VHH binders against RNA 2',3'-cyclic phosphodiesterase. Designs and how they scored, part 11

Target 1, 188 residues: RNA 2',3'-cyclic phosphodiesterase, of Aquifex aeolicus (o66967)
Amino acid sequence: MKVVRAFVGFFTSKSINEVAERIKKEVDLKIMGKWVEPQNVHMTLQFLGDITEAQAIEVIKNLQEISKKNIPFRIKYKGLGVFPDVKRPRVLWIGVSEGANKLTNLAKEVARLNAKKGIIPKNSKNFVPHVTICRIKSYDRKTLNELLRKYRTVEFGEDEVNKIALISSTLTSVGPIYTVVEEFYLGG

## First folded at step 24 (VHH)

Design l6 (from j2 with D108E)
Fold by ESMFold2, fold request of step 26:
Structure l6 (fold): chain B 188 residues (1-188), chain A 122 residues (1-122)
Amino acid sequence: as target 1 above (188 residues)
Amino acid sequence: QVQLVESGGGMVQPGGSLRLSCAASGFTFSYYDMSWVRRAPGKGPEWVSTIDPSGEYTYYADSVKGRFTISRDNAKNTLYLQMNSLKPEDTALYYCARDMAEYGWGTEFDHWGQGTQVTVSS
């Protein structure tokens, strides 16, 4: 069977979509890599990897049920972080303050339902909400540490989490192309 | 059923070289970040290197930078680690791992191979 590379998540509002470009300019080549274009800024709740059409259908059913049982909620985007950690920074991301627990609960519900249907193995730990703004290729350690400290308490914007989607990605020579396979608005 | 099978380990003198391979099956290899992780005697797992799906982004632990090179061949579903200028401190069981560290769930690696032993001794 044919497979696609997919995740569950949502695209962010314009409130933070251009943060990557602003920070890219601020660090002035001392952090280099793929800075995320505004139209591609998103939150991943669960990376599914490679899924078949049959698995995608089951994920879609799960998202529909989850959407009926959840109402929209507010989140505030705050602070910067890296994954996996500051000694090994591969991904620079924007964090969430207000609404982080609700977002984590939503992500866990998604993961639990997909795991119950055998669609993808369930992760055993809590989800850390994040919006990636750069996949880091090279960096100056002092610049990165200062950036993380400078932005620790900075709010970048806010969003209403009002939908969840199954999104596929196609990796190309100029970066990923994202396609919304199906999306559902929370509250029914 | 994700499978990762490492090979290419062995015994080598300090200053020598080895190339490790990891054959991947049961998943779409080109969709995933992949890592090498090692376990030295008496220690827990130590991350060694990571490569992204495209092969363009590579990352190394400070202890191996300049000596090790990670690479991948997506057409052959194979991950590689070229290890040069080997030191006794590099002695470990080396695992190929599917890397999930950037997705926020705390679990860095969701699948591991059985490992291949690298022993660097005089």
Scores: ipSAE 0.806, ipTM 0.900, lowest interface PAE 1.0, mean pLDDT 90
Fold by ESMFold2 at other seeds, last read:
Structure l6 (fold): chain B 188 residues (1-188), chain A 122 residues (1-122)
Amino acid sequence: as target 1 above (188 residues)
Amino acid sequence: QVQLVESGGGMVQPGGSLRLSCAASGFTFSYYDMSWVRRAPGKGPEWVSTIDPSGEYTYYADSVKGRFTISRDNAKNTLYLQMNSLKPEDTALYYCARDMAEYGWGTEFDHWGQGTQVTVSS
């Protein structure tokens, strides 16, 4: 049976798409890894992993329902963080200040409906809105700590969240290729 | 149904080696980060190592760096942990786990195996 690697989310606007390249240049090889190219910068609300065509159809139905119940809202991008934590940094990301609670509620709604259909188990923890800019392979601890401190209060830009999509990824030797499977604008 | 089955544990003397395996089924193994986590007697879980879907990115707890090597064989749906220069403090139940830490939900692992016991004693 054919499966695809998929997530629910949206691509960011040009306002922050080039932040990864600026920070990569600033750290000058002291943080090494896969820095996200501008066309691939996105927010993941829920990673679905491997889903079948039947599961994708159910996710699409859920996203359509969610889009009718939500209106567009503004978000402001602020600060840098890492996952899973500063002792074990694997991904570097841009955070959200204004609109973070609305993003968290949207992500919980997506997760609730998909879990209700048995697609992905429900996660009861709060979602941290984030935009990944680097998958870290190696790093200098001083450089990373200074970077996180320097950018703690820096605002990178803003977006209007006006759509939600099911996006599939295909790994290639030169990085992932993302395909929008289906998207819905908020407000119907 | 996601299943993770660890094997390869046993009793060894300090300085010895073991290789742990984890057989994965019920999901597309190559799509996921995978981790080893251990629980020593009377202790909570301790993260040991993580490997990304491609095998290119590997991560280790400071306590095991240079002694343990994580690897994966996506064609066989199997995760490995080569453990060298074993110490008594490595004694623990070792679990294979599917890792979700990078997706912002706070829950690091969404599926665990039953574990395989490693005992290091003289």
Scores: ipSAE 0.801, ipTM 0.898, lowest interface PAE 1.0, mean pLDDT 90
Fold by ESMFold2 at other seeds, last read:
Structure l6 (fold): chain B 188 residues (1-188), chain A 122 residues (1-122)
Amino acid sequence: as target 1 above (188 residues)
Amino acid sequence: QVQLVESGGGMVQPGGSLRLSCAASGFTFSYYDMSWVRRAPGKGPEWVSTIDPSGEYTYYADSVKGRFTISRDNAKNTLYLQMNSLKPEDTALYYCARDMAEYGWGTEFDHWGQGTQVTVSS
């Protein structure tokens, strides 16, 4: 059976789509890597990895159920962070202030239903809402530390979370390409 | 059923070289970041190296930079670690792990193997 690489999430609004480009210019090549193009800026709630068509159908059913039980809410984008940690920065991301708890609860509900169907192994820890803007290949430590410090309290914009989607990704030599498989509007 | 099976460990003198392999099965290997993690006797896990799905992005702990090279062959579902200029401090059980660190859930590795022993001594 054929599989696809997929995640549950949503694409961001125009309010933050250009942040990667601005920060790329600011660091002036002292942080190198794949900076996310505006059309690819998104929130991942759960990475599913490789799923079959049958598993995708079950994820879609779960998202439909979740969408009926949740009301749209506002989020505000604030601050920068890295994964897995500041000593091993592989991914630079934008954080969430207002609405972070609601995003975490939504992500936990998605993870619970998909785990109940055996689609993905359980995760044992809380979700940190984030929007990736760069996969880091190399960096100057001083530049990265200053960037994280400078943006600690900076708000980049806001969004209304009013839908969730199953999104497939195709990995290419120049980065991921994303396709919305199915999306559902939150209730209310 | 996700399986990761490490091999290639053994006894090596200081300054020597060793190549570790990890055979992956039960999942689409090319979709995932992969890592090497080691545990010295009586110590907790120490991250060694990570490689992205394409093989283009590689990351190393400071203690192994310039001496170790991570690589992957997605056609063979195999992860590799070439270890050169080995030191007694590199003695450990080396694990192959599927890396989930960039997705915000806190758990860095969701699957790993049984490990292969590397011993660097005279």
Scores: ipSAE 0.810, ipTM 0.902, lowest interface PAE 1.0, mean pLDDT 90
Fold by ESMFold2 at other seeds, fold request of step 26:
Structure l6 (fold): chain B 188 residues (1-188), chain A 122 residues (1-122)
Amino acid sequence: as target 1 above (188 residues)
Amino acid sequence: QVQLVESGGGMVQPGGSLRLSCAASGFTFSYYDMSWVRRAPGKGPEWVSTIDPSGEYTYYADSVKGRFTISRDNAKNTLYLQMNSLKPEDTALYYCARDMAEYGWGTEFDHWGQGTQVTVSS
């Protein structure tokens, strides 16, 4: 059986889609890597890894149920962070202030239902809402530290979280290509 | 079921080299970030190196930079760690791990192998 690389999430609105390009210009090659193109900027609630067609059908059923139990809500994008940590920065991301708890609860519900169906192992850890803007290949430590400090209190924009989707990704030599497999509007 | 099986450990003198391998099965290896993690006697796990799905992005702990090289062969579902200029401080049980640190859930590694012992002594 064929599998697909997939995650549950949504693409961001224009309010922050171009932040990666702005910050890339600001750091002027002192942080290098794969900066996320505007059309690819997204929120990942749960990375599913490799799933079969049967598992995808079950994820879709879970998302439909979750969409009925949740209403749209506002989020505000604030601050920059890195994963896994500042000593090992591999991914630069935009954080969430307002609505972060609702995103965390939504992500935990997605994870719980998918674990209940055996699609992915149980995970009881909390989720940190984030929007990736760069996969870092190399960086100047001073520049990164100053960037994180400068943006700690900066708000980049807002979004209305009004849908959740199963999204597949195809890894290519120039980066991921994303396809919405199925999406559901909240409050349905 | 996800399985990770390390091999290639052994006894070497300081300055020696070893190449560790990790055979992956039960999942689509090419979809995941992979890491090497080591545990010295009496210590907790220490991250060593990470490689992205494509092999293009590699990361190293400061203690191993310039001496260790992580690589992968997605066609063979195998992760590698070339270890050169080994030091007694590199003595540890080395684990292959599936890396989930970049998805915001706090769980850095979701599956581990049994480990392979590397012992560096005079």
Scores: ipSAE 0.802, ipTM 0.898, lowest interface PAE 1.0, mean pLDDT 91
Fold by ESMFold2, last read:
Structure l6 (fold): chain B 188 residues (1-188), chain A 122 residues (1-122)
Amino acid sequence: as target 1 above (188 residues)
Amino acid sequence: QVQLVESGGGMVQPGGSLRLSCAASGFTFSYYDMSWVRRAPGKGPEWVSTIDPSGEYTYYADSVKGRFTISRDNAKNTLYLQMNSLKPEDTALYYCARDMAEYGWGTEFDHWGQGTQVTVSS
């Protein structure tokens, strides 16, 4: 009866948590929207939408199984991108260079197990690793294009991916509150 | 079971207006981005407009900016598209869709309605 808004992912380290604030200052209101606060910067592997407690228990079981079969790996954060595409920029994000294929494989395994349990439909497309830094409300096209070009080869930092979590979100007047429902360290 | 049911289509003359509605059920409507997508005769699907869960963030295709307004009523689980200054090229089957484009999977829409026909002709 009760549902929560949830995703599978992990929070980033301090190596990139302040990038959104720096880029916000650099663009000086020519890209406006909801810029992600440092404490909320995260990698989403799979958005689950609305799930029940029973579905959350099944996701947790799937994450535990996945954690046993995967070992920690390094990723490097590089470049900026937008979704869904450059002509329709809704979110601005930081990309991944080193370790991107391992993140994609991890996300696909998460999606496969959750689809097998009927929690979310199977996704046949490949995952693009990303860390959202702004939900764009309005933008100057020249400014956005220059920003994407400027940062194409810029590396922002790195992390070790050593855990995966089920994370729920709730809206408050001061922004979203993210709660780690359960997390598992990779160890296989 | 997720359901999206569009209504409000019809035949109008150029310059006319229509308001489309989409009734949503079987999921927590307020958690999701929602979009309108249209398919004109002989064409593939074309994205028209998107609105975020709060209703605060709206996005439009260049071809409809200034003429169409997307909105939502989360208490009624309903998505709307107000279409003004309609043109013959707006003739299409209009679909309500649940939008998943921001999550990195390439698939933009995971659920669709059956569509409602809009015909703009003299």
Scores: ipSAE 0.779, ipTM 0.890, lowest interface PAE 1.0, mean pLDDT 90
Fold by ESMFold2, last read:
Structure l6 (fold): chain B 188 residues (1-188), chain A 122 residues (1-122)
Amino acid sequence: as target 1 above (188 residues)
Amino acid sequence: QVQLVESGGGMVQPGGSLRLSCAASGFTFSYYDMSWVRRAPGKGPEWVSTIDPSGEYTYYADSVKGRFTISRDNAKNTLYLQMNSLKPEDTALYYCARDMAEYGWGTEFDHWGQGTQVTVSS
């Protein structure tokens, strides 16, 4: 059976798309890994994993319904964080200050509808809005801790969240390749 | 239905070696990060190691670094943990888990196996 690796989300504006390259230069090889190229910078609301064509059709229907129920809203990108935690940093990301609650609610609505259709198991945990800028392979702990503290109050830019998409990814040795399968504008 | 089935546990003396396997089915194994997690008697879960979909990125708890090696064979849908220089403190039930930690939802592992027992004693 044919499946694709997919997620629900949106690509970010130019205001933060260059941040990965700037921070990569600042840390000067003290944090190594796959730094996200500008064209690939995005927000993931829900990772779907492997989905079939039939499941993709249902996700698209859910996104269409969600887009009709939500109006565009502003977000501000602020701060840096890591997942899963600072003791085990695997992913370095840009956070959201203004609009974070609205993003969390949007992500939870996406997850609930996809779970209702049996596409993905129910998830009752809260979502932390984030934009990944590096998949970390190795790091100097002092450098990472200083970076996280330095950027705690730094605002990188802002976006209007006005669309939501089903995006597929193809994993390559050089990094993921992303394709928009279908997108919908919120309330517009 | 996602299934994860661990094997390869047993009793060994200190300094010995074991290789754990985890057979995965019901999902596209190559799309997911995978982890080993262990539970010592009367204790909560302790993360041991994680490997990304490609096998290129591996991560280890400090307590096992240099002694344990995580690997995967995506063609066989199998996750491995080579455990060398085993110590009594490594005694635990070892679980294979599908890792979802990087996606912001707070749920680190969304599916677990039943575990395989590793006992290190004289």
Scores: ipSAE 0.812, ipTM 0.901, lowest interface PAE 0.9, mean pLDDT 91

Design l6 (from j2 with D108E)
Fold by ESMFold2 at other seeds, fold request of step 26:
Structure l6 (fold): chain B 188 residues (1-188), chain A 122 residues (1-122)
Amino acid sequence: as target 1 above (188 residues)
Amino acid sequence: QVQLVESGGGMVQPGGSLRLSCAASGFTFSYYDMSWVRRAPGKGPEWVSTIDPSGEYTYYADSVKGRFTISRDNAKNTLYLQMNSLKPEDTALYYCARDMAEYGWGTEFDHWGQGTQVTVSS
């Protein structure tokens, strides 16, 4: 049986798609890794891992239901963070200020419906909205700490969240290739 | 169902080496970050090392850097931990875990193995 690597989310607007390139230049080689190309910048609401075609159909049904119950909303991108934590920075990401609670509620509803269908286990933890800009391979700790401090209050741009999608990824040596499997506009 | 089965533990003298293996089944191994986590007697879990799906990005706890090497063989669905220059402080039950820390949900690991015991003593 064929499976795909997939997540639920949406691609960001051009307003922030170039932030990774700007920060990469600012830190020079003191933070090294895979910096996300503009066309790949996205918000992940839920990573699904490997799903079958049957599971993808169920996710699509869940997203259609969710899209009917939610209206578009604005978000503002603000600040930088890392996962899993500052002692173990593996990914660098852009955060959300305005609209973060709405994103968290949307992600929780996606997770609830997919868990109900057995696609993923239940998740009761809080979601932190984020847009990954770098998978970190190596870093200078002083540079990273200064970067996080410098950008704590910096606003990078804004988006209207008006759709949600099932997105598949193909992992290649030069980075992932993303394909929108199906998307739904909010406001059903 | 997701299964992770660790092996390769044992008793070794200080300064010795061991290689742990973790056989993965029930999921597409090559899609996931994988981690080693250990639990010493009377202590909580301690993250040891993480490797990304491609094997190119590896991360280590300070206590093991330079001594341990994480690797994976996606064709064999197997995660490895080469442990060199072992110390008594490395004595622990070592778990293979599927790593979810980068997805914003606060859950670091969604599946664990049963663990394999490593004992470093003379």
Scores: ipSAE 0.806, ipTM 0.898, lowest interface PAE 0.9, mean pLDDT 91
Fold by ESMFold2 at other seeds, fold request of step 26:
Structure l6 (fold): chain B 188 residues (1-188), chain A 122 residues (1-122)
Amino acid sequence: as target 1 above (188 residues)
Amino acid sequence: QVQLVESGGGMVQPGGSLRLSCAASGFTFSYYDMSWVRRAPGKGPEWVSTIDPSGEYTYYADSVKGRFTISRDNAKNTLYLQMNSLKPEDTALYYCARDMAEYGWGTEFDHWGQGTQVTVSS
């Protein structure tokens, strides 16, 4: 069975794509790990894991339907956060202020339709919009806490969310390779 | 159907060692972060350790750091936990779990095994 590693989301605009390099330089090796390359910076709405070709076809049909029911909207990128939590930081990410509710609703629509087709179990918890910039391997606790505090209210840029895509990732020894499988413009 | 089957638990005296295994099937094991989670009697689940798909990134709870080692063999679809210098407070049912904590939905683990009992007592 042919299986791909996939997610639903979109790639960010040019100005926000280089924030990872700026933060990496600022922390000066006190937060180490895999910092996301500009061309790989993206918003994940739903990680699908491994899906079959048949499941991918169903996801594509769901995204097409969602794209017809939604119009483009603006988002503002603001603040830094970590997952799972500040005591166990594994990924560092950029948050969203303006437009966060619309992103959350869009992600819930994606999850709801995919769950109806048995692709991913329905998740009842709220989605936190985020753009990952580093997978953390090691960190200085004081440096991380100060970074999160310093950037809490900093705005990094903005984007117009005008499309949604099924994106596959190929995990290689030198990092992930992303391929847009299918994308749909929001047309409302 | 996702299946996670733990083994290797048992009774051991304080200071002893055990090696847990988790056989994974029904999904592409190498695509996922994997975790060990434990549940002591009367307590809720406690995260123990996580390993990324490549095996390069490993994370440990402070209570087990230096004593436990997580590893994986993607060719055998198997997750491992080497537990050394065991203490009575390590007594728990140990679960293998598929880790989803990094995707923004608040759900940390989407699939769990049945668990394997580790008992550390004199």
Scores: ipSAE 0.786, ipTM 0.893, lowest interface PAE 1.1, mean pLDDT 90

